VHH binders against c4kar8. Designs and how they scored, part 321

Target 1, 263 residues: c4kar8
Amino acid sequence: MAELSTPSPASPAPLDGGRGDELEKFTLRGARQILQLLQDLITHRGLITAHTGGGHSFMTAVLKVDEERGRVVLDPSPDPQANRRALAAPRLTCVTQLDGIRIQFPLVGLGEGQDKGRPALFAPLPAEMLRLQRREFYRLQVPLAHELSCLLKAEDLARKPVEVSARVIDIGAGGVAVVVPTGAAEFVIGGTLPACRLALPDGEPIELDLEVRNLNRQTQRNGTEQLRVGLRFAALPRAADTRIQRYIFKTERALNAKARGGL

## First folded at step 16 (VHH)

Design sa28 (framework vhh_vobarilizumab_d1)
Fold by ESMFold2-Fast, scan of step 16:
Structure sa28 (fold): chain B 263 residues (1-263), chain A 125 residues (1-125)
Amino acid sequence: as target 1 above (263 residues)
Amino acid sequence: EVQLVESGGGLVQPGGSLRLSCAASGFTFSEHDMAWYRQAPGKGRELVAGIDSGGWTSYADSVKGRFTISRDNAKNTLYLQMNSLRPEDTAVYYCAAQKSFEGVTYYRPSEYDYWGQGTLVTVSS
């Protein structure tokens, strides 16, 4: 039930297998997409950290893709012991970053040989590649001037329906954080708020189901207490997703322009 | 000078296949999100498929499973493989380019910086 805590795109550490279900939407399985992403790594000479297990890793790069044999060709380590560990490993976990995008993929069945007379490592093409864009981790702090609100369909302490207009304080690809006055409604972590209405600039409110993920009480400088509620998008239609992403991008660009690249 | 040149359009029978190409020049292709749009007679431009600078793809529901968008950054070329073509796919197909920014692509005609002249695809009934 816990929210997925995602690492920064620059982190070299592999993502946990226990996150598999939440990462499925970011996993490329199309043969052409995989080939293109590998080609992008070649073109940019992207440095790859290859994890061989047991806390061991080495730096490599994709030198080429052999489509005829369904293989990738990798730059061997200058350390012979690292290459020996890699060849003995049942699996390599490769982690890299390209233009702020985190890329992670497995390689199984590593072999060694020669490519154009030079030592090389060979592996079958990965069946999947994880591609996490910066936007997956980003939370826009909503400017006060935008007056972004979400009408929450919640319950009071007597389990009677209540509608609360909550100010949206941050927004990302996976959800929003809102503030409500203490006592305005009852929230239960893991509870679903159906048919809430998110008001974005330029268009009609978006109707969506929200799941309560976290609750934080905060005392303001003036002594008033407010409740910050973290809400996950339970299901997000493509049109709503597009509008949310567009709002985030436009607002971030405008803030960066005004702050001379500060935000 | 920026140019996008489409090719590969033509007349095909229902159930047939075509492969469209778009040759790009005058900008850094690898830093742009690319898309195919189409316009049928009497209709506005609509998204067919998009591919961002990192290879992430998006498809219109009407073409999902039938069309495949791909790119070759070394050749500065965008492709659209069209299978199981239908009379409703008859349109002028346009290549479009949008500067990539932090993994966000806007799928609206007004958001694209560069457009090709189009290539006609006719699916005979």
Scores: ipSAE 0.000, ipTM 0.108, lowest interface PAE 16.5, mean pLDDT 79

Design sa29 (framework vhh_vobarilizumab_d1)
Fold by ESMFold2-Fast, scan of step 16:
Structure sa29 (fold): chain B 263 residues (1-263), chain A 125 residues (1-125)
Amino acid sequence: as target 1 above (263 residues)
Amino acid sequence: EVQLVESGGGLVQPGGSLRLSCAASGFTFSEHDMAWYRQAPGKGRELVAGIDSGDYTSYADSVKGRFTISRDNAKNTLYLQMNSLRPEDTAVYYCAAQKSFEGVTYYRPSEYDYWGQGTLVTVSS
């Protein structure tokens, strides 16, 4: 199957309706699995962006699942106009994420009610939920103690080659985000940085071609400015892919074990 | 046999008051969320007021501040006190019951398990 053009987990935008057939392999239709996923959203207090059409959306959450009546109960918007738009809409498209996994589902037949005297919205349980368990959407926040770095081969402001050692702040299957001091090098969105070196623990640096995907300037509390650069792996050999996945998996497992390090 | 029997409807002048009652039998009243719905000629049934098994209340915007819903679980009876009545309040008023679910009440006619026969309220000069 060709790569799907899906929005990132950071985007609240829903997937295009014309891609339904391409998304079939990621669509959950079992009643038990749907109920479990909705319950997981309740347990993790997942925030949901509900799109009502016409460019309008509001923030909600699943409050309860009524299995007997086949209903999901939602937190209404504090904006009465948003609730009126939602109730008038033929369909709500709900977008959220759980543990880095993008989740999207439709709600049809929205109604209003109350939960212990407080306004609530409700709808029939969705017949399907999209669960994008794709590795390219997962991002591990790199522990500072790991001192993960990437040696970038870039150009300075005079278009001369420069090598910059950048701290890796997050990493996923599709790329890394790094921080550099503002002015250390010039980056152009869509530009390729050849033969960069990613230093992972337990081995030689990985040589990678990186594509610049985004740039964000942040002023730190101490007044210094840092540039955050999002970099895509332009081409990733299987051995490099395996090492990166292993690092992500081991680090996530270790962080989970440390958080649960009770007696 | 499940029954909801409404009473208290009638003809009243604008600005007047009426008190509706709904006597319930054949089910455990205290385990049900109760509501008053109304239906004017040519219109669908619309929510007037609801009260859940925990005594939490809800009102339609058009009646808020004028109507008061209450229940008496010892008497298996639901009430609607209607004050400052207007011609647009003219309708058949229905008592409805929905099995309680963890404090959640669904305000759609199809969500109610039991309905009364209705009582006519006419507000006119």
Scores: ipSAE 0.541, ipTM 0.839, lowest interface PAE 1.8, mean pLDDT 85

Design sa3 (framework vhh_vobarilizumab_d1)
Fold by ESMFold2-Fast, scan of step 16:
Structure sa3 (fold): chain B 263 residues (1-263), chain A 125 residues (1-125)
Amino acid sequence: as target 1 above (263 residues)
Amino acid sequence: EVQLVESGGGLVQPGGSLRLSCAASGFTFSEHDMAWYRQAPGKGRELVAGIDSGGYTSYADSVKGRFTISRDNAKNTLYLQMNSLRPEDTAVYYCAAQRSFEGVTYYRPSEYDYWGQGTLVTVSS
């Protein structure tokens, strides 16, 4: 598994720490989906960086997919040493892009062969492929003028229920980041905050369950500490998802228009 | 009944030549990629040479320029012409077949559908 480290250019928020369970939403495991994605890489002649471990990688491409035998056929490196490293590796981590979408997948059991007399590499079809769509990890920086807030139902340091109105500093399809004064509430990574209320400019507050994903204590210039809390939408009704996406789209469009001075 | 029968092995002096044959029956020979593998005492099976259904050939580095693989689809027979033989060529030589896929041949023993019983080649003085 390759580590994901870079968010979209428009978002300063990092991806949640490199745990596979946090990427499950972006992981394709259906045989038809995997075959279609591999075929798209062939059609678009996508260049693949294959990581063999130990800081080594080589450039390859998918040449063919043998569905009947469950094999993918790859272009070998012109460097024989790179091919030897690849064949000796227990696993390749393959990384590519298609129309700005990051695609990542493992290959296990690499072998060598030929394609019409030319050297070729092959491996069993991957059991999973990661497909990171820009929309799914994009985080909108919330304008201060919007006064976006989330009422958190949490516990204080004595484990008594407390309600904290937290300012939303960024928002995406999968969650929000909020800021609270240090000591306002106790948060535990992996803990669930039930029945929180997200206030968007349009309509009634959205009631939702939030999971704590990360905590960051920042010291401001005036010496005070600010707690930043990353929160995942644990369950989100379709209507709520639509409202959040509409807010993100509308706000991004307005910010882009301002930055450009109109059209 | 599927069968691959190797012949032509034997004892030869270093620098000598041998021609191996593999007679195939029970499957559509012209639709299969064919290969010669060998296994020396105490070692695993390794690829010597391959020829696909389209006639494209591949050779292990250790035999390039010395060995020639060929096939006769009319006779359902695979051949290996072995020249300039060396003691390290001593092994049991196996004929193998795998179904063709768009000119792609997979060089791993487990990828082959059919195997012969093998023929012994000994290169010694």
Scores: ipSAE 0.675, ipTM 0.878, lowest interface PAE 1.1, mean pLDDT 84

Design sa30 (framework vhh_vobarilizumab_d1)
Fold by ESMFold2-Fast, scan of step 16:
Structure sa30 (fold): chain B 263 residues (1-263), chain A 125 residues (1-125)
Amino acid sequence: as target 1 above (263 residues)
Amino acid sequence: EVQLVESGGGLVQPGGSLRLSCAASGFTFSEHDMAWYRQAPGKGRELVAGIDSGGYTSYADSVKGRFTISRDNAKNTLYLQMNSLRPEDTAVYYCAAQKSFEGVTYYRPSEFDYWGQGTLVTVSS
């Protein structure tokens, strides 16, 4: 499946393999860059979610990097079953975050060892590491007071054209998440919504094409059902990209200032 | 040049004891992590016990509490004291050496730099 939007930094789920070609520009393959990134994970004590397949995962961390032997040393799970699954798996998919950067890498050939008498796991150094900058995956939670909206051009349940004003709940460089009433329009993952209009507080609405990436049905406290729709910007003119980024940065700075007791 | 020579194997009855020795030469023994592996007919090499250059030990669950690994750096010798021997312990026992890295030992046969020729241990009557 190649239908997933760029995950939020908080998501432990691996990015889907069908997007390998889209992610190539963010993939590190140089030995020195890989070693430096693993050392950064050690220095910052980065927690790693290691996926073993079949919906199973465990929490680990990089303990040491053996540059001469080409091995990475990992903290085992306190759960013996998780370690058994990991050792039996043909590969692990490791996902972590460092200072707003999403990092993902495979490990093949997991083995058991010790570090000064303590159990340890190890694997050959990964041949590649995916490194997504904050810009590519950061999502600003839109303050309700901003009343940010996007006018969607879609089809209703009878396949007739309809315009739906949707509230924008989060926004990033790559897209938005919106909320619409259940039944207001039909959305198909992978479908394109042409000539939609994103209304930012300052200036004219931005006209853009959106691709549907994910759908999640929600029931609110008042019993009203809503549909949460993840939408990717199919392409943005430089001016539109600049306006969106400016809104994100200014809003984030204002939210951070409020958290410190100021505006 | 590099040699690991095992000795002390033989025939022993169930419940008996044996002490294996591995004499090392041709490398700096004190800078190497050492291990005992064993191989029964039709099986791959499996870890029995390991000891790093700092003296920290690790044991396979099947031998824990029965076997004791030790080393004598002055004599360049690795030992395995085997107590309460079982028929399932019948195997060729190999000593192996791995260059130490910051207290880390990798327990996979392909990670070991040097291997002995092995000594046969048979537990039977």
Scores: ipSAE 0.774, ipTM 0.900, lowest interface PAE 0.5, mean pLDDT 87

Design sa4 (framework vhh_vobarilizumab_d1)
Fold by ESMFold2-Fast, scan of step 16:
Structure sa4 (fold): chain B 263 residues (1-263), chain A 125 residues (1-125)
Amino acid sequence: as target 1 above (263 residues)
Amino acid sequence: EVQLVESGGGLVQPGGSLRLSCAASGFTFSEHDMAWYRQAPGKGRELVAGIDSGGYTSYADSVKGRFTISRDNAKNTLYLQMNSLRPEDTAVYYCAAQTSFEGVTYYRPSEYDYWGQGTLVTVSS
């Protein structure tokens, strides 16, 4: 009984493996559907993580869509090195969310331009966009005001035990994505971090084992580098699972109420 | 008929100066983004400098501080003032025009609608 894992927004390409047939029904290939989705990302000012390969990424956004010329215009990184990596890459994998729905698409043929004197990046419109509408792909973007953290038990560059307090940036039924300062600890994909502590509002930190699923060095829109770590919950107790889902539900409900102008 | 006609190329010594001109006709010059590209022997076309319809400029790192792009909309003419010329500036220089999308200019040769025939600049030492 194969189960679709809940991917981190900072993950590289989608899992292809045995999921190819399952992902096809979520793949948009119509030109009008692609244009509409890109316009939705502009309207909602959706932040995009653009993966350039080799574990590197940067934050971008769609600025404009040139339907006549078939081009998408993107916000460049304030880090010139991130932009050089992107321009040298044969392909970008762009990952974002809209209302909790994961969106992923490739860009090929990235180039440089300008928008009224401001630097810009551009690419041909993607031939396909993945829009994952399954509940198991849902990830709550954690509000900064919640200051959600996870105390990770890892190793430093000298292979000595170290505890790192990491900021939780998203959370779902299957795991969390956290931000770790570059060089604070060393992570291995597939490695297990035992007895970590997830600090949720309302009660004691949840002690749990986490498996490292993905790593990405991300250049933020302010030019700083950070390491995004995708972590899967291993053998989560039922009480912990209930509390995590309650947090997700309450936070989503509160955000939806504020968006409709309910105080 | 759309035409871009470059002039002002020639042989110059290192450290010298040249001013290139591009006379445009057959389209509304003031509403187009303009650029200078160059192609050295055995290499592809590369951006030298761009100027959009709003007057915003962009320069390749190799020419910043040495070259100045400008336009005269009354004369339908694009200029490139080239100072402190180096042997590596030797190339055929092309004038190019692009219809911008909402103020966006795309800096890739294939994105330009119109091209001139080019003018040769040789910097010899």
Scores: ipSAE 0.754, ipTM 0.875, lowest interface PAE 0.5, mean pLDDT 86

Design sa5 (framework vhh_vobarilizumab_d1)
Fold by ESMFold2-Fast, scan of step 16:
Structure sa5 (fold): chain B 263 residues (1-263), chain A 125 residues (1-125)
Amino acid sequence: as target 1 above (263 residues)
Amino acid sequence: EVQLVESGGGLVQPGGSLRLSCAASGFTFSEHDMAWYRQAPGKGRELVAGIDSGGYTSYADSVKGRFTISRDNAKNTLYLQMNSLRPEDTAVYYCAAEKSFEGVTYYRPSEYDYWGQGTLVTVSS
């Protein structure tokens, strides 16, 4: 399936510890719950964006869970440099989704090994996992067939205006994540991109003001590097919000129908 | 009682060879991943070579092509054939064992279930 073939299942923006009190009700700490959730990620072949710090991330997946030793086994990146960054990092912040529900967890003490002669990474099981089942945290993974794009109005390295057509990889009530070629434009966290144009199916592009929330240089499973930009809707008219929610609902419904018998 | 007993260490000149053995008892050897680790004076313990219960092997870059790890499940014995020895191979060599998990071998010096007492290998002119 095309949807499963694309490396776009999770928002790259990790949630910080300052939201601990708000997110407590979404935090799983039971060993059985954590093991079951990791097993669900294996069963659904969930792709994970692992943030190594310094604006770097790579795509991975859970291969196995060693319950007796309390370890998770992970697919390494085909890019050796991404693996070196991961092993040198004091912690990974892993972000993924399952059925549109955002899942985030830390991994500390990453090591290397092998699985039947093939390179592998491993870490101790996380002590906690966030499972965000709230409308505002929901992110729809955009099917490649929809060819969703957002025309960004940004600046190049010389501070000259530039327009970049960026592919939309996920979308939610509060914003979008897009991918751009590395070096296509300069983005500043907290900066505002005015009058950007989001092209949804069925209608004219939506004009939006977007705020840059995060930047990640992401190494894909095929070794390709992309700049992933998280963008927040700075001001969203009701009509635009309605169109975005309608797109999310229709696409989610279509994906659910496919999962329940290929309808 | 679980026991791992290393033997075969000694003094050898650069370019020489040694074969280390590790005799295992007190557990089902064929169900365990086995490894050789080494520790030089003033340095941390590092993986030299590993072999899992399925026979898959791994080697540190510094020893690839020079060292060969093997196991004999009928004799409950792990081996390390060391060829083209260098002064930097001087270390105490430790046998380590952990119960196999679905063909996964972990490269973590302090995490193995069982460790031997070590055997000293000295490479000097």
Scores: ipSAE 0.548, ipTM 0.709, lowest interface PAE 0.7, mean pLDDT 85

Design sa6 (framework vhh_vobarilizumab_d1)
Fold by ESMFold2-Fast, scan of step 16:
Structure sa6 (fold): chain B 263 residues (1-263), chain A 125 residues (1-125)
Amino acid sequence: as target 1 above (263 residues)
Amino acid sequence: EVQLVESGGGLVQPGGSLRLSCAASGFTFSEHDMAWYRQAPGKGRELVAGIDSGGYTSYADSVKGRFTISRDNAKNTLYLQMNSLRPEDTAVYYCAAQKTFEGVTYYRPSEYDYWGQGTLVTVSS
């Protein structure tokens, strides 16, 4: 599967709204759905990063939703300058996460108010909200040092069984992308590969049924070609899902720690 | 018929005082957040002071410590006590009403349900 160009799960950066059909299926436009999602953000006390443009943002939260007037009430920043920038901005892009699901929405027409004597910000209800399942769309680039592999049970051109050891280049909650030598096996989009084995560093290989989702030929630096194969987990056991999540979390945390250490 | 009728405006010297009143009728005054806005020649309407149905107040920085907003629900009347008046306080003062939502008041002219016709305050030497 080709990597969807999304920020990491921990990133508050806005997603590109111009991806058309890829994001449309995750875009809520029903008034009742929008009201329910905003109410869920209140219930879970979700912190929101509000982007005002030009690299500026501030932390906020939804305090109340006024259904009759069509307004959301927001917690202002303790920084007066951040509030001034927000009020001057023609549009805010709000980014948050709820139960592992990335949520993004625009606010237009920000104003000032009060809530029982305390300063507040408000805006008209957004016309749309993006609700993107973070786990399904996030792809961890697998460090070369981890030497992750997946033993694929595939078929050759004559439909004879063949086993191919493929290097895993990225992994997510929904699948993996692997590289195989050109001609090593026949892959058909929508075809199933039963009883493949995914080797993670900590423990025995995980037996998985994989569905071929996409194929891409890539030329290596030495001029040779390899095939990149996107594979979906057709039916993922809970124990396997847990191990894959732990690997992704542990690896991302280690990469973030290395980045903070100057790399 | 909904009405907000302002009174108490007039001519006063710098340093003087005025008390504005706004008599409300035709709606449930106790369920509305009330505000005073003003408009000077060549400027837009700006918030002077607000008071919600629970009695919480807010003031524009330019009038803090000089003006006091208050309300009398039994008389359906909003007040603005203006002290230490300055030439820059010269404006038409408007009474405005907004239906209360859980203690929240929205400070934008377009968010108010009802407006008075205004009363002129002139501060000159």
Scores: ipSAE 0.766, ipTM 0.890, lowest interface PAE 0.5, mean pLDDT 85

Design sa7 (framework vhh_vobarilizumab_d1)
Fold by ESMFold2-Fast, scan of step 16:
Structure sa7 (fold): chain B 263 residues (1-263), chain A 125 residues (1-125)
Amino acid sequence: as target 1 above (263 residues)
Amino acid sequence: EVQLVESGGGLVQPGGSLRLSCAASGFTFSEHDMAWYRQAPGKGRELVAGIDSGGYTSYADSVKGRFTISRDNAKNTLYLQMNSLRPEDTAVYYCAAQKSFEGVVYYRPSEYDYWGQGTLVTVSS
């Protein structure tokens, strides 16, 4: 039996395609379905994490879809190194979310182009896209206006205690993903961060023990490098679980109300 | 029939100049993004310069400031003005056409719909 490389629920990291038949019913292979989903990502301004391998990724977005030529046009990274890694990669794994639905797709044959004199990346349309609507994979993308943060109690390279206020970028039933400036603290996969404090709107911070599940160096669209850390809730009191789920529910409901003019 | 015909190649001394032309027929030139590619002995085909249907230009780093790409839609002709030529500019130069899509140009040889036969440029003393 092959080992499955399924990421933590808090991670935007790719799902293992080796789950085979379990994911097949969520896999889109029709050209029209793929085109429509890519257009939905454009319409909703969906930010995409493109994984280039070796624990590296960059933030991108679908700019245009060329149906006649069968090409998708992507926003390049302002970091030339991230673009070089992407162009050298045999495959990109793109991960995004739309209305609580996890979307993942491969891009093969990435190339360089231009859009009205501005640099662009492009690739052939993916042959398949995973659209996974499962409660356990649901990740609420945290609105910037909520200023949701988690105070991490970690260590530096010399094992001295350090406190880092990290921005929470997504949250689910099993954990959070946070953004930490490179070099702010040392993180070890499998390491435990005790007594961290998650600040939700409308209440006192929640004290949590967090386990580091994944690390990803991400180059932002402005060229800034940041470390994305996936953190699992190691010990979650029932009251804290209720508050987190309430936040997710209320925020999703509010976002749906704005998008649809209703519930 | 679709046709791209390059002209203007030849032998020139280092520091000299050449002007390449590419005459297009059989398609709507104004709706195509045009490019010059070159292939030097022992090297792959590489982009030299591009110009899209809206007039936006792009240049390879090795030719910036020395080469100028331009187009004349009334004459269905693409041009490349090559100044300050160097021995490393020696190559067969190809004209290529790609159907325009919303100002996007794809810089890969396989993305071009039409290619010319090429014109040889030799820069030597």
Scores: ipSAE 0.745, ipTM 0.884, lowest interface PAE 0.6, mean pLDDT 86

